# Designs tried in a protein design chat: VHH binders against tRNA pseudouridine synthase Pus10 (pus10). Part 6

Target 1, 373 residues: tRNA pseudouridine synthase Pus10 (pus10), of Korarchaeum cryptofilum (b1l7a7)
Amino acid sequence: MGKPVDDLLNSLMNLLDSETPSGGGCHLCDGLLSRELGKMLRKALSELEGVELSSVKSGVSLPAILIEREDRIRANHNPPKMRSLKVTLTRLLDVAISSLTGLKVSQEPDAILIFDFERGDVKLELAPVFIFGRYRKLQRGISQSRRKCPECGGRGCEACGWKGKIPQGSVEGIVGEVMREFFSAEDYVLHGAGREDVDARMLGEGRPFVMELLSPKRRSADLREVESEINRRAAGLIEVKNLEFSRREKIRILKERSPNVKKLYRALVEVEGGVEEGELELLKGLEGAVIRQRTPKRVLWRRADITRLKRVYEVNFRRIDDKKFELFVLCDGGLYVKELISGDDGRTSPSVTEILGKKSFCSELDVLEVMVE

## First folded at step 1 (VHH)

Design s33 (framework vhh_7z1x_3)
Fold by ESMFold2-Fast, scan of step 1:
Structure s33 (fold): chain B 373 residues (1-373), chain A 123 residues (1-123)
Amino acid sequence: as target 1 above (373 residues)
Amino acid sequence: QVQLVETGGGLVQPGGSLRLSCTASGFTFSSYWMNWVRQAPGKGLEWLSGISSSGSTISYADSVKGRFTISRDNAKNTLYLQMNSLQPDDTAVYFCARDTEYVYWGSEPFDYWGQGTQVTVSS
């Protein structure tokens, strides 16, 4: 490969001289560009080896002395329409990489090659791959996001692959680890349309999410095979469906719409002193009600102490025995259902406890549907 | 993609001051509550301060109230912590953390963390 790079280097130096102001080009670089360019192009080719790409773009950083020299030349010669050395170099490097690799140059590339002439190195930045889908969480005790590595406390160590997080016990980790393998990615991030409690199941059609795969060396995969492998490894814990390739824009859409999401919950409610079928009819008073909910006590250490107004749209119930019943509630996203039940010592009103006149609490919570508008 | 990078840590004498910065990228910074959390050697995580999306609502842990000031610049995607009257007990790794959007019982309070910056208060 040395000969093709050497041939191209001569052409690039001639083009650089033609594209810069009189007294520019090699006069600006003081031989640096000629000396380093060939080495950096070979390093760039090495960085691209084994990476699946359809398109590329070059970036350039220059030593301060070259920027100062160009500024002086522009000030002295007043050439207002001349392209900067940096812009000229990025265009020449785009042509060089395209010629050497056959990759298309794009403004929305699969990869950016940053040519750092100050340090004489090349950095490869790979555009993330985004996968949209829905997940169900079939078991309680699983968080949405990964937890800190216990061995290093989040700093990064060999046990966690220097990420500071462990994949076990989370939807992100269980799903993301499989996707990481298929796409040869360095890491991953799950972006959900909201989240459920660690103790809650996520059922029904599942919660919409976008998985962002970081620095992926692969950009293609059979998503049905990916689904099958996730569902096989996570059998009984997590299930994913309807995986499709997506874009960063989908994450913004999910986050922007999250305050307007309605959720359907199933709660198992335990009533101190017991409950009769007729008493449960009083809970129909919650239908259409605006709930005044002050930040629950259990989250005050991390949330502002404010009062939010959230609507309950529909309520249904089924008595199970003398002390417990199932409650089904359709409400605005962001309403804390456990406190809708307990009343949190008057911090949530109306509440199940207030309406029944008996201390009530949620022992099990399921999210049945997340209704993205 | 989502990245939080802390700077400004270092060694300081008791009674001194430091200003920490956290630069955010890969998400709409102005849409999220942001927090500062620290971890002292051999101790668990301690939440220090939180600030709302607009900056209008601010909360502090009792251990730092009156000494530390949280602020943000949404135009620069940057979170700040001004630390005054530093004490040896303030020695810790300081983390920038993004609030979790929907929080329920047992949920994690923060979904993204920076790598942390070391603050050492020593005579």
Scores: ipSAE 0.000, ipTM 0.091, lowest interface PAE 24.9, mean pLDDT 81

Design s34 (framework vhh_7z1x_3)
Fold by ESMFold2-Fast, scan of step 1:
Structure s34 (fold): chain B 373 residues (1-373), chain A 123 residues (1-123)
Amino acid sequence: as target 1 above (373 residues)
Amino acid sequence: QVQLVETGGGLVQPGGSLRLSCTASGFTFSSYEMNWVRQAPGKGLEWLSGISYSGGSTSYADSVKGRFTISRDNAKNTLYLQMNSLQPDDTAVYFCATDLRYWEGTSYYFDYWGQGTQVTVSS
């Protein structure tokens, strides 16, 4: 900082003077800007220390008084042909920061420096890092998203590190803590291509997800090493694979496609009074069927009571014993498979219970595949 | 750290009543929605009733609506289920459970479960 900032500040003030109209009052603007600009540039340089960056962009917030003053000047000088003070300052600050740091100026930067001239302060905003991959959940009882801390109910306490959420017992927490360490991030958010129930496993090739790493001080890491470390710490609980750097747009794509994503399920079905091999062939009647499913009774306490139409594409089965069989269902995302089996007293039709004419229920559920692509 | 302990189960004759209690510890009970769930012999889990964090909103499964009443005492960290006009098909293990919302419009059932208490309705 020091002398190089002072030399650049003189050059910036000369450029500002050359690009502003010689309207009355500009001498006062220049005095205010000179006093605060040097201080804020030094703070900006301090904020960037220790942060891995390849690009930067400046933003400017001006006091209401200066905005009103510029608006008056613009009104008198046919505004559409004049560049605003805010635009001029932003351009000059971009040049200044680039010159002082060697960083590239970009419209999609790794960091934004917001120069607040009213408060005489600078705020650093670090662009998130996005990692795309797939996860498998090998054990039941693991949520996709972090749970509220039970000690504080989400408010923040010592037990949760003041986050209001606990990292244990969730895919987001288990994966996110490792990624947070590698990227020196402040926090993280897992965005999945849909989700599975806490009591369901996620197997096969895994569920696609994007991990958003917030305020990362590192932007590079060996993703094979990250993958290995996650799989080591989470051995027997979850696995991740095919980690790659991604963008925010991938989250939107995953969410937009979520209702139209096909899922392959394995269910263990228990049948009251037992089931014969020949009876299971009747379940082929579900193939190609449009299931009329009203919100299941078990989720009415949190979901609107509506009826949705969901398609079943393929059904396979394997009898295990006199009372149990495995059911494999390829269907639209958002179909409640437990109720496809039970019928939920006619709220889901057709159902396994209706087709077999015997009360049937799902004792285990696995998601084998999430077919996003 | 999180514990949910159900009590109050037992043998009761058809038409009888029982009150189940669930004592919570290791978390801020008043900040969580609470639920009652049961599992009859050889059957899957059936959600019965839910109550908001304040107790101001309740909901019930059709099978128990009008017969069961859910309530809570946040000062005592206790959830209740008053069961009236009990029938033989109410025979089940009864669990209290939390359900936490993590994203707008989503929640995860049964993140924290009790050990269950047996209710048998028989003469």
Scores: ipSAE 0.000, ipTM 0.116, lowest interface PAE 20.4, mean pLDDT 79

Design s35 (framework vhh_7z1x_3)
Fold by ESMFold2-Fast, scan of step 1:
Structure s35 (fold): chain B 373 residues (1-373), chain A 122 residues (1-122)
Amino acid sequence: as target 1 above (373 residues)
Amino acid sequence: QVQLVETGGGLVQPGGSLRLSCTASGFTFSSYGMNWVRQAPGKGLEWLSGISGSGDSTSYADSVKGRFTISRDNAKNTLYLQMNSLQPDDTAVYFCARKYSVYEWTGSLDYWGQGTQVTVSS
């Protein structure tokens, strides 16, 4: 770095003196800013080593004593319209970092450098990277979100890398670990357009999701290579496709539109006492029906107990044997298909159980399509 | 009336090959993606492969990738599954099925054939 840093420091100190309010003699910094600026700029450059960035923004935290001194100067001397010391320092540091690194200053930066003059420290905050895509879940028994670490019960321990969660057995973990490696991220969060049960498969074109990568030291990658590596490691378990860079806003859009998305399900239905092919024709009565569904008993631990109205658009079926048939249901998002089948002791009406007059239950569930309109 | 008819099933030796055909009628075949699905004795349904309406895009389950090849002849309204390096675990009833969405090649299925039995001995 050398002479350009020293020249910049001299320029910054001259600008700081011209822009900040002053009283009789210098009372603002007691020489602190002159002594600390060079050290903190070098710390900032060190923090940026090995980090891929296109843009930056500076933040400043000042000791209370300097804020009080500035307030006294403004109150006692009423200087011309001038920016506060904090605003002036932030602006000057933006110019300094841009000059030293070639990074552009942005209000939505890839990184924020927080210059903490009270502690004499510089903190680097990296903006998340967002990846949009679709996932298929080919095996049952895989959750969407990571599970608590069994060794520590969620507290954090050496076995889980102090996160309290394990990557195995979840779409989030399987996908997230690969993306974490490519982007040198500290952690990740999967935001899905709804969810499927742990024992359900997610097939077809897959479920839309946004992966949020936390504190990434890399911001670029070949997403086809990322897809290939995820699908290679997760062979037979899950697949991802159509990965593209995205924004935080996409998470909001997915969450807001999720209840209005139509879903196509395949269910394997077991009927107590058996079923004849002619009886299945009665299920056409579900087509166009508005289902009155109270929150299923099995999800009351995480969902408010309310009644929702959901439409079934189409129903098809294929008898497999004397006790089982396949049911295909096109319906509104948010309808619980297992309970559409069982009736959940009257909490869902109409239901397959109600229409057939025989106790019926879903032994296998597949989400075939999540239809984003 | 949509109709799908599978043929070509039968008994083969381990390591052998077999080609299944599915003849479609009652719809514009080239406008729909098609899939192969199987059900082994005592097991659930397993999706194997999908192909786009044009035939330009294909996908495979990991259990059959590199061994099975899906193809179609839109002029003949026929879907094919070329099965190579057959294993005893490939013994199943094989179904062809039409994709629910006209413009998509995999996933949701609205019409199924009656199935054809494939038995890999020993």
Scores: ipSAE 0.000, ipTM 0.127, lowest interface PAE 18.7, mean pLDDT 81

Design s36 (framework vhh_7z1x_3)
Fold by ESMFold2-Fast, scan of step 1:
Structure s36 (fold): chain B 373 residues (1-373), chain A 123 residues (1-123)
Amino acid sequence: as target 1 above (373 residues)
Amino acid sequence: QVQLVETGGGLVQPGGSLRLSCTASGFTFSYYAMNWVRQAPGKGLEWLSGISSSGGYTSYADSVKGRFTISRDNAKNTLYLQMNSLQPDDTAVYFCAKEVWDSTGYRYEFDYWGQGTQVTVSS
């Protein structure tokens, strides 16, 4: 760097002298701030190289000794109300960075430059980028979230690029790797409007999600190109659509409304001893029913054993053969449809098994719609 | 028996507007995404717009974005396409179609479509 930073440093030191008690930073730090400011501004400019930003804000950490010296000066003198050295430096650094880079200062910035005068270092913190969209999962056996790296168990190792997770076999990984490349992000997190079982497909218009991209060095991209690239690489596995830039608040909305989201399911139901068309009409008894469902046995290894009340709004069906039918259920999110069918030895009531009086099992499950009101 | 019936086509001058309707019967309309597709004389099918089962999500082809608006009324089993700023290149037979995702290339497959309604834009 050199010349522009040196010229600006002289202006900053003159301004600091006018703002702080006892004639500014030189009096408080005995030349430390002058020496370190130039060095740290050059480090800050280096950290910003190659990073796409429209706005920035400075943060400052000071050595304890300088804070103690300022407190001593304020205690021993009666100066008019003056801003602290930290506040003054933050403001001066905001002006300096804006002048050197053309970036705007914002209270909700794309990046924060933390000037650590205690350690003589500068840290760049990049605000995440959020992308909202919908995903379809066309194959069974794909999880929503990335699985832990088998080599390190989640700690981070060479095999996983020190992330502790692998991208293969998950919606998060398959979608997130493409987005990571477009935004030059360090990592990513998928936040879904609920989740489906690993063995269930997610069809129809797809499940709403927000992808959070961590430490992105780019903040702009053609989202139609991103969609096209994801759908090309994940052909036959996963599809995304309606990608748009979003905010952290959307994640909260998805989480808070997840229990109130209605879901439409298609299940293939196998009935022990067979089923006749007339018997299926009994399933209309599920419409408007409140289902008392205790945590299914198969998920007790990872879920608290509690009872939840979930409503079924609509039921439709189509007989396939003498032993199988398709069941369509519109219900509250969080209802376990496999157990709505089997009854799980009375842990779910009413159930398809109870209503038909015959053991019934879900052999295939599809989520057709996740309906956000 | 699945039926889709398009209405609202006709002759219109460049810069004019038309509103197309598609009435669905024989299936639970509110469970399925719906699309508008057109076919100009001597050309293949062109997808124009899609709408989710709930109506909460819409998408448009670049050729019609900002000019056409898709909507639906699930209580009436009806799909709509509001067409503004019509151009001679919009002359085509317009079809409504029940959506199935294409597994490749982001192209939509269709279970059923209607008979179509002719839109002619000329002076």
Scores: ipSAE 0.000, ipTM 0.127, lowest interface PAE 19.9, mean pLDDT 80

Design s37 (framework vhh_7z1x_3)
Fold by ESMFold2-Fast, scan of step 1:
Structure s37 (fold): chain B 373 residues (1-373), chain A 123 residues (1-123)
Amino acid sequence: as target 1 above (373 residues)
Amino acid sequence: QVQLVETGGGLVQPGGSLRLSCTASGFTFSDYYMNWVRQAPGKGLEWLSGISTSGGSTSYADSVKGRFTISRDNAKNTLYLQMNSLQPDDTAVYFCARVGEYTWYDSHGMDVWGQGTQVTVSS
């Protein structure tokens, strides 16, 4: 149509009458729909201003009284098969919004307009945008996820813009703030293929992630420009690459497979009493070993005490000096490498400490690769 | 009340030195790895240096290696950054930050930050 809202009201009411046998929706609603419909359509158009969309769908919430009236009629009169008032209104509103905006109606829409006839209001819900990529974390002391705002402890306050989180010091925040700007999103969530310790670097080809952008008013952007801007602002701290548009299903795949993904680690190992090159050959005994690991002592204050079995696939090493060597370990995801080295007083077995017969500990940890198929 | 407070910033000429201090309160300072981070006008956060709980291990960004020295005094609940050979590019707000619980499954990152102290390197 492309007509003003007022021109559509007669058409919508006529269609409603044709779909409902008992004096149309007007009889059931006692004039409520006709009084509110024009106002709510204008509200809906206002909500869509400045929003990039290719598709839309209408939702309808009706007062309980109207639903009860319709159910009573159906139960008591055994009428011909009729569409419900809610279904009829949803269809008519889909047609109206499509006519006024040129947007396609989709069952997987970019936006849902919820017409609440009980409150006489309209709510716009925007589907998230998902971006897949890989990140490298080049410095230690950066978390994957945003930290809670220290002023409010996560509750939301003026200092954090009511989000309960601050963007500084995290991959999520550093990457997410740039993406939020490009997509005019309200917020963001980083979903990683596992995570690394704050004091560990993430190197190599990087860790796969999906960024979920919440309530985005833009749905298109040049991802090469987004990538460039992230890498400029985060120079020397983090790096992203291979950004591409994705779907929610990718998050599920990354999360479900995370414990079963193989990871390659580099650890700097310090050995009490020193170590010689010949002694390091004993560490080949870890290759193919199933490591029995109980929850490390350092995380027992917040984690259940559980025993997990994790395989080590490959081990390599390079002696640095008389007290230090680099250890390279390819193992199952979820293995705590610091405790693979220290033994954690027998909570992890076998361990580097057990094999060498000397107290050993991890002073630096790097994740070199996250092996995804 | 958990807090970090930075002091020691100010105006300094190129080639000069400053020592920043960060005083911790409301938590057991000796249990935490600590970082220094800066933000120059119009730029993002740059990690500079980190120090282990005992002070036995330190790390530095390449941009400051050889010029800056991180240290801590656990008896005083204080973190330090000694900055030598300062350059105009070192002009920034400097933050100290506590590294939260770090695990493979639940990393909180830098969970407590100071308010920052301004360092300006110019004539």
Scores: ipSAE 0.000, ipTM 0.196, lowest interface PAE 16.1, mean pLDDT 81

Design s38 (framework vhh_7z1x_3)
Fold by ESMFold2-Fast, scan of step 1:
Structure s38 (fold): chain B 373 residues (1-373), chain A 125 residues (1-125)
Amino acid sequence: as target 1 above (373 residues)
Amino acid sequence: QVQLVETGGGLVQPGGSLRLSCTASGFTFSNYAMNWVRQAPGKGLEWLSGISDSGGSTSYADSVKGRFTISRDNAKNTLYLQMNSLQPDDTAVYFCAKYRGDTYVEWTSEYFDYWGQGTQVTVSS
């Protein structure tokens, strides 16, 4: 595009000159506007090709010498209502891009075009797309977040596309790869309302999450088709439901509400030395109990070593054989049920191990419900 | 709102030392892993070091391992980077970055939801 850019350049130069302290010429830019602006506007238009956008905003980075020249002129001439060169250029570029593309200028834009006058370059930054939904995890051995790439150990290599992590074996990866394709995004991040262990299933109505899609070249899609494709590719592993467009604020809401939700768990408990039906009745002592739980040893690598107080509301059980029983626990979110069972060498109290007086451990864990209002 | 403010940058001779600080506000600092990232003139972002929420686990890029030390003071909401044996190629803007809350402590730009304004470090004779 030659003619429209050239026409706008003449208009922009006239506007800039009329708003500068010198009045009659571009004394601040030293010819920079004529040399670089047309080239950079054409590059900006090229960067926008193939990208779905409703709104845009310009940003400007200037060489230090131009800022110093402007400060010197302001100090010496004290002009009325003078805006900075950066502010003036940003406003003029907003008008130019809007005129050339028909895009709306917004303070919360779909894209930011950064005009770097020091380098003579333009960078396009795309606002993330957010999708809210719920997921069920039907098999054990699936993490919520993507795992480190085994080839590079997380450093980044060709095998992982330099991300340091792989999409296989995680809810984030399974869901995120499909959404990445639909939205032509560069990457994705799953934000869950809490998390479950890799070996735990997530059942019931599912766990609420927000998927953040990074640098998406598409911003619209049929979310029922997205759901269908995720559930088809992940058949028997995971499923998603109730996908809807969302916003960054929803992530904050999920995080803030997470400690206040109740969770229902099913655990398979194995007891060293065996257990009698009558001994299990002692576990009713956990109902209404406040559990003093120090961060479990197994998660110290990623969690602060602090003590939290968590309530158990209801406990039920069913003996399976001489060494195993099913335990059902309704409790506060954030309680580590595996350690509620084992006691983690006194780091969790009271515990199933303490109450029964026998070493007990959780061999299977299911999250049956995440009770969000 | 979340705010990260870096200080301690400046001009230093090759072989010299600097200590960077990052003061955090607007979130529960002790619940998140923190990182240092830099950007040299004309280059992309380079991850340098990470520290777990408790300070019990640290990691370093090969380019700075043995020269830089990351630490934190959760009571003061402050992250530190002690830089020793500085070289001219360490010249960059240094950023403090908050981890999003995933289980990974290793670097990619998408692991961070908030960044500081940066502090300039220039290593010149």
Scores: ipSAE 0.000, ipTM 0.121, lowest interface PAE 17.9, mean pLDDT 80

